# VHH binders against UPF0301 protein Anae109_0457: the designs that were tried, part 28

Target 1, 199 residues: UPF0301 protein Anae109_0457, of Anaeromyxobacter sp. (a7h7h6)
Amino acid sequence: MPSPAPSGLAPGFLVAAPALGDPNFAGSLVLMAEHHGEGALGFVVNRPGPVTVAEVLASVDEDLRRAAEANGRAGAPVLVGGPVQPERLWILFRPGGIGADAEGAVPVGNGLSLGGSRELLEALVRAPRGDPFLLLLGYAGWAPMQVEREVAAGAWVPLELEGSDLVFDVPLEQRWETAVRRLGLEPGGFLVGGGGASA
Key: E = the ipSAE of ESMFold2; O = the ipSAE of ESMFold2 at other seeds; V2 = 0.75 times the mean of E and O plus 0.25 times the DockQ between their complexes.

## First folded at step 15 (VHH; framework vhh_vobarilizumab_d1)

Design H5 (from C5 with K100R; at its last look DockQ between E and O 0.35; V2 from the best seeds 0.43)
Fold by ESMFold2, look of step 15:
Structure H5 (fold): chain B 199 residues (1-199), chain A 126 residues (1-126)
Amino acid sequence: as target 1 above (199 residues)
Amino acid sequence: EVQLVESGGGLVQPGGSLRLSCAASGRTFSSYAMAWYRQAPGKGRELVAGITSGDKTNYADSVKGRFTISRDNAKNTLYLQMNSLRPEDTAVYYCAAEPRYGSLFYSPSGTIYDYWGQGTLVTVSS
């Protein structure tokens, strides 16, 4: 049995509280990939951006774009993963043996893996019935103790990672609401850090 | 069209010194973690030294006390000072931005790139 990861928020989700107004994170569902003494790394998984998967793949290799189109895997938007390093391309995928040995691919937990290499991207796209993946640009970063303070202040509600369905099977626009309901809360009507009734 | 260009490699005698430079053209790298890797013939790439965006450094055990990583954010340049060179330091040396997980980027102009340099050869031989 693997040892637990450092700190208790990764792997997992952070669900933005309704009062969170930061434009980078309002209404967001954040996948937490790392959380340790030097900070945290996460990805907004419900914010579509203006770039499509097809556009990214064409910039790698036109044959790669055509392969993805033939398999119906090119039309999705690239997600806005967060405000840090907005040109950095990330790959979230549901591992099925493809890309498991790609350099830089790392298990996040419970049916999710994270990578960012060209080799991984090509392997996932060229597989005839490859596993689902998402592309993201940028990430969310937290300084030491920052995410803990934000949770304590009621900006985020932690949600356990219970598989990968929330990332791959729930439509983008429904992910936040679905996460809220899994916490046993009502969307649009909960407060964190106050203990009182929803608005 | 962002790229990293290494320089300063060459032939040096055992016990000698070299300073490698890695210049970024394009976006500034001050917010990036940077690293030097090396690849000897017939071996995989290995980490030599890293520096965080907060200027904390780390080193492979094989180079501690002999090599020093540093950077000049105003010049977008990463350095590796290599002292007391040994034949086992012979390798192609690469710099990279954010090499953990892979260094794949997609620019606003629609260009995908790996944020790695092409490498500079260091040969330590009599």
Scores: ipSAE 0.490, ipTM 0.766, lowest interface PAE 1.0, mean pLDDT 83
Fold by ESMFold2 at other seeds, look of step 15:
Structure H5 (fold): chain B 199 residues (1-199), chain A 126 residues (1-126)
Amino acid sequence: as target 1 above (199 residues)
Amino acid sequence: EVQLVESGGGLVQPGGSLRLSCAASGRTFSSYAMAWYRQAPGKGRELVAGITSGDKTNYADSVKGRFTISRDNAKNTLYLQMNSLRPEDTAVYYCAAEPRYGSLFYSPSGTIYDYWGQGTLVTVSS
């Protein structure tokens, strides 16, 4: 019975404006996995944490760590995905050979899938295709209409998800700046909400 | 370590009532699909009740009509009102957020686990 709420932020990114003061999100690039009339779910994809992928894999099985290292898949930090459930492990991956019905995996769109099961983690590491993946701890959530208000207030600038390159191919420390430039904005400073700034 | 903390368990006689709480922390509580699970001694974990971010609810058949899941977004708290309690309701009760994606955790101590916290024990006995 409810009409569709305003949407279009997922799949997509939110780029933190320079004026965003919340320490959980200052300077962040957020991948939006869900956006519905009931709220939104997202992940910070440019904030490294103290745990490495190798450490997580070794905790499962040293053989798993070695398999991942042999394919260059274990050296990255685990990202801080957001402030909610900070011990919860999420897996974001580009499933070259894994479809939407993989155990514990849900397609986000545009070549990205999201999951969080032990079985998925092991399958990704051991798969012959070697699908790229990221590990994240925690996530971000928004109440109904909350993210829309924050965008309208200039805290975030939406960026379309046209592929998965910002998540997998752009170096971590360059992701926010790259996203800002794709919007036609200058990373050194811009103001959102009352009008844009140009260099 | 964990942002979801269950409370309100205890010993209660058959036919009695308890109200469980799950305190959440983070940016916004109301954006989560939430659920209560329970695990009886020697049994697997089972879904008891769920609530979407839009407050649509669902219940296991064994508790329907006796249990009510609800949330208070101002207090970031999930509730389970349990009425007409029976001995078979004896279990450790857990809350969880966004369980459809799996529930894999990595602790600060460096261990991996599939769990939703420490839970709160409910014992229904004479």
Scores: ipSAE 0.415, ipTM 0.764, lowest interface PAE 1.2, mean pLDDT 81
ESMFold2 (binder alone), look of step 15: mean pLDDT 80; pTM 0.825

Design K0 (from C5 with Y101S L104S Y106S; at its last look DockQ between E and O 0.28; V2 from the best seeds 0.00; counts 0 for: pae O 13.5 > 2, unsure alone 56.9 < 65)
Fold by ESMFold2 at other seeds, look of step 15:
Structure K0 (fold): chain B 199 residues (1-199), chain A 126 residues (1-126)
Amino acid sequence: as target 1 above (199 residues)
Amino acid sequence: EVQLVESGGGLVQPGGSLRLSCAASGRTFSSYAMAWYRQAPGKGRELVAGITSGDKTNYADSVKGRFTISRDNAKNTLYLQMNSLRPEDTAVYYCAAEPKSGSSFSSPSGTIYDYWGQGTLVTVSS
């Protein structure tokens, strides 16, 4: 059995194999934020929820919703990041000038950061040209060695995080398919069961 | 709402024992994933031990074999039995809870837990 390795899957993506049937993860693309000997943490980045960005912002401050509408940033859905803490709001963003010093923000890698503060949300929403951001509710968690075994069993295919385009530039309905093609695989029928993925 | 109240901290000599308790309120205590964290002065907060809703446990390497996490669902109470205490165990100990979890105890920073107690101080010194 392999020893626990430092953060080999984070930063990175996990691409759900077609045979993965779990309703929480079927067809998903997962951004991996943490991976260490005590487990792993990630966010589904291609599953829209029933709540819009405008609705979340209105619950915080109606003026904030109006600012987001004025900047064209209110109409997107909030994503379902995973089944754990489904009421917990997360902000995934590309720190440029705004939010670079946000308290409590955690770097993910390759120009991506996670945050959750009201101050960060206000700064991102009110910036006219604005750093790109997504809102997510909930996250995915793995116990020690769990994600490693799932990858070895062929439930997930790791994809390196080369940049942030899958998260911000690729339309959400195309993200999984785009990730599969970047692996050199066909979205309609690949099986994963051979040797392990590159660490 | 979930409310967490820690107790059992205090001053103890090296090699001694303490038992920390965390009384939890909520609709269904047995469905919680829970954990103990600690923070020493000038250091970051670190995971000590976790327990899933399915009663699977994990421990930081620094406490394995000395500390035991357990819960009593009838009393809605989480415990941390701390044996063979060392000066480096001196810290404020926090109880944390997630009402629904598959594996939420695996975050070293504790960013995934919704509910935290106020902490109880453990001091190990001669």
Scores: ipSAE 0.000, ipTM 0.173, lowest interface PAE 13.5, mean pLDDT 78
Fold by ESMFold2, look of step 15:
Structure K0 (fold): chain B 199 residues (1-199), chain A 126 residues (1-126)
Amino acid sequence: as target 1 above (199 residues)
Amino acid sequence: EVQLVESGGGLVQPGGSLRLSCAASGRTFSSYAMAWYRQAPGKGRELVAGITSGDKTNYADSVKGRFTISRDNAKNTLYLQMNSLRPEDTAVYYCAAEPKSGSSFSSPSGTIYDYWGQGTLVTVSS
């Protein structure tokens, strides 16, 4: 076989390589939530959008916005999770107090859970333990074999999900660079290899 | 919000049949991708069958040829016809829905679904 079809990219990250020129994904770090024979699903976790968490919470319940602001949890941007259904809200969180599958959430792995319900959002904002969360709009989807071909073509470099720190603890603007270093590469060398194509 | 209410569960002998219904309220029913999931005691949730907004269907291997997913847009209802039932089909069955995506993609874990019902119990026992 000339190119084995990789599977098991989820849970994990895909790090956008310099060859990836698609404006939806250039410079992105993608958290892979599902990967199976019918395709793959993931979220860009380092692309801030124009909407704030406070604005989303206010559209749900003004008291909810106030609760989040009082705890310093409302000032972050909502992330652009990908080009599919860009109006659809997703919640990515590090469970502690409310549990990994509470309110219909689904564990992703290694301290990450994913949901999309109003009830989950309210539970996270009001939870006494203050579980960290991110809000994202939209997602990235791949048809069967598509992500495997893109990895084989060098558009993405897989990185293991060894914990949730890239998503919650590393600042947005440093996430891609940090992921590249975890692959054993220097970001300058990764981006500025010897080729120099400029067209 | 979309509200989903399952019904039609119950006790049935092996080899028997049941039809589950999921009544959906709100928004145009035909604009949603929908699915049935099940969870047996002590096990994780698994996909049973899905149907896209364009009526393309898919099934778990364990139920192919025995179960049929369908919907009736006039009644705003999703169905699961379960034939040749086996003791291993015993589970709580859940209805799930998400906004129209135009995709044939189905999520085994149910990650793409926004709305879930409370479930209906199916017990297959002799």
Scores: ipSAE 0.000, ipTM 0.218, lowest interface PAE 11.8, mean pLDDT 79
ESMFold2 (binder alone), look of step 15: mean pLDDT 75; pTM 0.775

## First folded at step 16 (VHH; framework vhh_vobarilizumab_d1)

Design J1 (from H2 with S31D; at its last look DockQ between E and O 0.90; V2 from the best seeds 0.00; counts 0 for: unsure alone 62.8 < 65)
Fold by ESMFold2 at other seeds, look of step 16:
Structure J1 (fold): chain B 199 residues (1-199), chain A 126 residues (1-126)
Amino acid sequence: as target 1 above (199 residues)
Amino acid sequence: EVQLVESGGGLVQPGGSLRLSCAASGRTFSDYTMAWYRQAPGKGRELVAGITSGDKTNYADSVKGRFTISRDNAKNTLYLQMNSLRPEDTAVYYCAAEPKYGSLFYSPSGTIYDYWGQGTLVTVSS
């Protein structure tokens, strides 16, 4: 059996090439949380949706929403993480007081952890240190070898996970461009090596 | 709207058998990884068995060879067949969807929910 491409895409980012036209991924920056022989799991981290963090928190408990608003932590949109399981709520956070391996959380690496439990959400909102978090609905999934073929075809450019700043500190609308510049590429257009994704 | 409802628990003597069921009301669960967890009195929840959407199964070491997880797509029901029951199997048993990262969902109607069942009690005693 042919060897698969190296499994170095998670933890990391995929930067959508300009020619990628799929409405779910055009202009996207994708955080890769898992990459293994059975496929890959990732999240679009620069696409806001119509639901706000405040709305999600209010559906849990109005006092939870109020606590988050008092600390300036409820005004952000919930992100559209991808087309798969669009009702599934994910929590991406920068560990601090809660810890990278807290109950209900799985470390992604390099200052990022991922979870999806009510208990984790409540803990993050109420934590004394106010650890930063994002909420996402849905995710991106790849079948075995699918993401490797898409990278080889030039649809995505891998970017090393250097820390959590692209997820928490860079404004949503600047994340893709910032990632492109970190690769040494021009945001106005570029061709990816021997397998460009242009239609 | 969706909920998971477990049934089939009860009191059984050591060496006996029970079959637990977990029925989904509303949305089908065939595309999810499903699992059974259990919680003994005063302890945290622990994984018992899981089944992927591709029907690959996994089991806790303490139940291998005695318990079998399965599902019936026609009935939208997850099962746990429990044989050779022991006193240490006494617990409340829960079913859940996609438990690795937690099972939190936000519906289009604006309702947050956990995709966990209510639990069914299994007591194994002489």
Scores: ipSAE 0.524, ipTM 0.788, lowest interface PAE 0.9, mean pLDDT 84
Fold by ESMFold2, look of step 16:
Structure J1 (fold): chain B 199 residues (1-199), chain A 126 residues (1-126)
Amino acid sequence: as target 1 above (199 residues)
Amino acid sequence: EVQLVESGGGLVQPGGSLRLSCAASGRTFSDYTMAWYRQAPGKGRELVAGITSGDKTNYADSVKGRFTISRDNAKNTLYLQMNSLRPEDTAVYYCAAEPKYGSLFYSPSGTIYDYWGQGTLVTVSS
C-alpha cells in the first residue's frame, strides 16, 4: 500500500548516506514498514548479528531446526533490525504458500509481509516450498516528523519498494550498494572527507 | 525468564466489579504496548483493551465505559478495572505485550518466549 500524502516513506527503503555517523545506522539499508503522524517503524535489513536462525529454531523445537536444516535455511544470521526492543523477534518474509496476510502477518507491500508470532515462524519453516524469510531482532523507530527531518537533512535517501528482491535475492553485503545504484547514484559519489571507499 | 501472571479473576454477580492484575518480573514493561484479551467458551481470543507505551488507551466497543486499563510502571503491573459486569463478560482473560504483530521474543540467554500470560478466569453468574 502506498503511504498517505504527509508520510510517504512506507512502504519503501531508506538508504543511509555515507556521511550518516550514527553507529546503529551507518552503511544501512532500512525497510520502512509504517510511517504515519505518530512516527515511523523500520528495519535494518543488511546488518548480520551474532545469533543464527538455527539457534532460534532450536530454542522453539529441535524438530523445527532439523526441518530448516533440511531445506538449507538454518545457517543464516538473525539480522540486527535496529536498537529498539533488541529482544523482540520479527519475521520478514516473501509470501507464497502461506499468503501475505496469513496467521499473524501484516502485508508491507510489493511482495513483503511482516510478523512476529510463534505460529507464523513454525508455518514458514514447515511450508512445502520454503517461503523465503528473514529473522530480525529489534527495530528502528522514529518520533513524529523525525524521519522527515533526517531525510531533508540528507541523512537518508528514500528508495521506492519495487518488489522484494533487494531483501531476499541480493546478498546482505551487497544490499546498500545495490540500493544506491537503483537510485541512479554511484557508491563512490557519496564519499565525504579523505576516504576512498563507501560503506 | 520474564513471565506475565494474571490474577484477580473469580465469580461475581451481574453488575459487580473485579480488578484484574498482570504482574511481570521484567524491566521492559513500560516501553511495551500492553493489552488484555479474553476468550469465551467456544470463541477465539478477542481484544478487550490496550495501552500504548505513551499511555494512549483503546477499548473494544462491548466494554467501553465499563472497563478501564491502566499501568503502574513502578510495580511493573498492568490492571483491568471491570465494572458493571455482565454474563457475556465470562471468559479467561489474558495479558500480552506487543500483540499487534505477535509477542515473540528471543532472550540473551538463548530462550524463545511469547509474552502472554497464563490467563485468569472471570465468571459472571446469572
Scores: ipSAE 0.538, ipTM 0.786, lowest interface PAE 0.8, mean pLDDT 84
ESMFold2 (binder alone), look of step 16: mean pLDDT 78; pTM 0.802

Design J2 (from H2 with R27S; at its last look DockQ between E and O 0.72; V2 from the best seeds 0.00; counts 0 for: unsure alone 63.7 < 65)
Fold by ESMFold2 at other seeds, look of step 16:
Structure J2 (fold): chain B 199 residues (1-199), chain A 126 residues (1-126)
Amino acid sequence: as target 1 above (199 residues)
Amino acid sequence: EVQLVESGGGLVQPGGSLRLSCAASGSTFSSYTMAWYRQAPGKGRELVAGITSGDKTNYADSVKGRFTISRDNAKNTLYLQMNSLRPEDTAVYYCAAEPKYGSLFYSPSGTIYDYWGQGTLVTVSS
């Protein structure tokens, strides 16, 4: 290995700078799940889509939808996680009863796990503890060195993942502004480095 | 709605060769990581070979040097060239898209599906 791959953005967030103009990412908060020499994988966590969790669960099994509704777990929208593979369903959850290393799950870190299997979805909905989860369609992907260049150009401001509250506890439309304030910045009045490169 | 359809399986003698094909319909084939899995009767499903959207390949140790995964994005087709076949290679072979996190998809028509093929049987015996 003559040079180690750049890292350090995952686990973590990328906060879209106000000047970022790409419609897929303007105003977005992106959870970074992977960052290595071959690229990066992330999910927009503040953009609701037209599909509901109830609709996805009903397509699996009507009893699954009913179980989730009885526990208040079916009413959320499925998020638009990014422009890549827009039919691909992802499950992001805060492990508790089923654990971060449950079958079909990959730990992201700091109280978050990621998966995408039918078995995991059913386990989360039917689990006695009722671990919080959300569903996303699609993802954000970066080629080698791409995300590093975009950060250096000022398109994104990195924010450390200190816990899962921005993903599960802060309302969707407040997530970007909350992240900006955690950086010590004002949402309406900050500029970043090189003026916002496109993703 | 999308589906993967495998073909090219059959009966072959030890030391023989087969080429499996997986025809994809629907979605953008070139953007997916594709893989071949196999399942012998009474056994779990195991990875055989994968190919990323950037054309990087990986192989199970048991098939390395004997099997070659490839794809033709113009034809939306994934291939597995299997050489020097052994009786232990006997299995149903499955094509899959994006299997790393479980291959779950939700179509615009409102259908949830796993992006796996139906399988093609390979039998290696005298």
Scores: ipSAE 0.466, ipTM 0.762, lowest interface PAE 1.0, mean pLDDT 84
Fold by ESMFold2, look of step 16:
Structure J2 (fold): chain B 199 residues (1-199), chain A 126 residues (1-126)
Amino acid sequence: as target 1 above (199 residues)
Amino acid sequence: EVQLVESGGGLVQPGGSLRLSCAASGSTFSSYTMAWYRQAPGKGRELVAGITSGDKTNYADSVKGRFTISRDNAKNTLYLQMNSLRPEDTAVYYCAAEPKYGSLFYSPSGTIYDYWGQGTLVTVSS
């Protein structure tokens, strides 16, 4: 069997260009967790949904919600990670006391890990160091060669994953603009200029 | 809510065959990547075989050529055909939906759930 096509977009970000009109992805910053010959897996990291972290934790265990609330970790929204499998819960975290591959989690790179087990969720909430995490429902998926063609067509501008601050430290509403500035572009000009997506 | 029920386990001689089934009830089975895992006494749970919604399969090296995973979306059933069984295949076999990264879901009704079956025991001995 022939080798899969080369990949290089994961780990990394895709920054939605102004020409991208799909309502699932317009104005989005996407964290790319996998990219290989069979396709790609990513998560929109700047789109809040209607569900809160507190609501998810309460459905597991009310004491878990209370533990997170006491540490100020329960009030954040669960993010809309993408349109695929909108009930699938994902956990993105900055490992510390728990470990990057704890409870079935997989390191993404540069201080990010991805998981989706009940055991991981409980461990993160109760961890002594209070490892930062966020919850997402659904994901973005690409068929073979699809994301490469979309980048080549200027729909996405790749940004290297230099650290995890865009995911955990930059406020949701500022993430897209911050990513644009890290590309060396001015957000106002990027929005009105169009077509400056070559990378 | 989805439940997964494994069946088809039992006692079999070395070199024998068994076919495991995993019946799904509830939500659409056909959209999920499905897998079989096994857990031998005193050991961790390990991947045996997986099958995507597009029927792409993968296998642990220890079972390649002996085991075949398949699915029947009309019957919402996952299968594992196990041939040339060995004593080291003795384990409780579990089916799971979307097992990569964990199998956690949160419904619009506000219910958290996880798609693992209860398991079926396969014993391979003389």
Scores: ipSAE 0.465, ipTM 0.777, lowest interface PAE 0.9, mean pLDDT 84
ESMFold2 (binder alone), look of step 16: mean pLDDT 79; pTM 0.807

Design J3 (from C5 with S30D; at its last fold request DockQ between E and O 0.59; V2 from the best seeds 0.48)
Fold by ESMFold2 at other seeds, look of step 18:
Structure J3 (fold): chain B 199 residues (1-199), chain A 126 residues (1-126)
Amino acid sequence: as target 1 above (199 residues)
Amino acid sequence: EVQLVESGGGLVQPGGSLRLSCAASGRTFDSYAMAWYRQAPGKGRELVAGITSGDKTNYADSVKGRFTISRDNAKNTLYLQMNSLRPEDTAVYYCAAEPKYGSLFYSPSGTIYDYWGQGTLVTVSS
């Protein structure tokens, strides 16, 4: 796979190659929110954690939990977004009712927005039109040129973000394999031993 | 638990200097944008200085030329050198990572919090 331009990885996904040995990222699908010459910011979107959305919302306000449960928005696990600041809560959502650049939100692009404030969380849950969202704890950061080197070394395969369905519609345990197939690769071949993938 | 701890504040006379420190948990943080914010009594928090993951810096106009942000990646420590201090610099100073997205946290004990920390108080007064 050709290495993409360094500035072109966000918005997009990084698909962990089987040889990636870092336990924080093995088998992961990473959403890239920022990528520029000064570094990158991303989130693992296929690792469930032990905390549920309902538990987070109840800790804010029991009425908030009830509002989310009434709209079917509270039952999912909070994801493990990466090793950096593992208590930091992030909100990733598919804007519709409150808009992509609502107060407290930063557009990622291609149907995704990101934030991490109490105000944004409450706005999403209480909005009359329920925008889909997910919660993550922690994030991944890359120093300048680091993610580019990792891609060039074969640790990651970039995948274009053409919509938000991998994040909101594909079940967690299917996301990595679905991403591999969207690259035009067969997951079995991608997992081949002997130090390489099948041609 | 929160991973950033500010220190180095105190009482200083106008024209004096202080250096603030922000200690991170035991890992390098040069992969993240970092910033110092301050909050004067009765006012909102405002950006003072930022440093990108590529070590590019920016400053609020009110502190440009007097304050210098820097970091020591071996010590996982962010610094704010404050010179030529003025009474209007009196505030609680906060350190943050990637602050444009907000600072909402959820602890392992099940507590949600919007943490800017206790900060470190700088008082510029006679």
Scores: ipSAE 0.639, ipTM 0.839, lowest interface PAE 0.6, mean pLDDT 85
Fold by ESMFold2, look of step 16:
Structure J3 (fold): chain B 199 residues (1-199), chain A 126 residues (1-126)
Amino acid sequence: as target 1 above (199 residues)
Amino acid sequence: EVQLVESGGGLVQPGGSLRLSCAASGRTFDSYAMAWYRQAPGKGRELVAGITSGDKTNYADSVKGRFTISRDNAKNTLYLQMNSLRPEDTAVYYCAAEPKYGSLFYSPSGTIYDYWGQGTLVTVSS
């Protein structure tokens, strides 16, 4: 049964166009968590950093590191989520096993939830089901009308969030080009407007 | 690295006024939502006031009509104007970005921490 499309750009992705020159966002795929008349919040989901999930978990408790390693959730890099508060840790996850009452989780939509508390991190890692998650450092913010102007100027191409696979299942280095292909475009010849070759 | 720094606290008599400032460094003021929290002696931290990047505001019931949150985007500074102060307003005041998502941080040195800075102490006493 069909659901209404979300209003605005969140939940959804912004795919960086080649002309986007800001070094914080060049070549990026951004997950948009919030978009309202008062601004927007998003996360770069294809930029790995030097820290691993295992290192973060060990700094909390070595037992957390071991629990995550036991089900393959500790080896990934922590992502560089954006330039705002670059030490701020965020947790993006596909909920399932931590129960309906998990503290600190905020739904993004379409099978994604977001948080940034110690309590949430421990609950996710200790839960028996082993929900998939990503860790990110930093985030992106937009003032009112800013992201709309950037889209209108061609800096970003919006892509609908149909599921969570770009965030959890597609390898990091393939996420941007996978997003471009879902827009109906070829990455090597990135074209706005549907990608038909002229005869 | 500290990205939000509170100032402007002090000792004031009941009925007095103070203006708190929160200086944001880097791009922290680009946050969609910012807020002031306070922690009174022996109590937990509580939300005082919030503001979005579009200037929509909200307030705790205990401060409505007495406190005003505002910001200066050119200076990357968040303010809390506190009027008609009461002894019950005595607390350490903190500012935060994106407060509904928690405040967990991971330092370059490998330390995980909850960030509530030093804050700024407001004491309302006769």
Scores: ipSAE 0.715, ipTM 0.836, lowest interface PAE 0.6, mean pLDDT 86
ESMFold2 (binder alone), look of step 16: mean pLDDT 78; pTM 0.806
ESMFold2 at other seeds, look of step 16: ipSAE 0.545; ipTM 0.811
ESMFold2, look of step 18: ipSAE 0.481; ipTM 0.798
ESMFold2 (binder alone), look of step 18: mean pLDDT 78; pTM 0.803
ESMFold2, look of step 19: ipSAE 0.503; ipTM 0.805
ESMFold2 (binder alone), look of step 19: mean pLDDT 79; pTM 0.807
ESMFold2 at other seeds, look of step 19: ipSAE 0.531; ipTM 0.816
ESMFold2, fold request of step 20: ipSAE 0.456, 0.419, 0.411; ipTM 0.791, 0.785, 0.770
ESMFold2 (binder alone), fold request of step 20: mean pLDDT 80, 80, 80; pTM 0.818, 0.819, 0.820
ESMFold2 at other seeds, fold request of step 20: ipSAE 0.396, 0.414, 0.434; ipTM 0.750, 0.758, 0.786

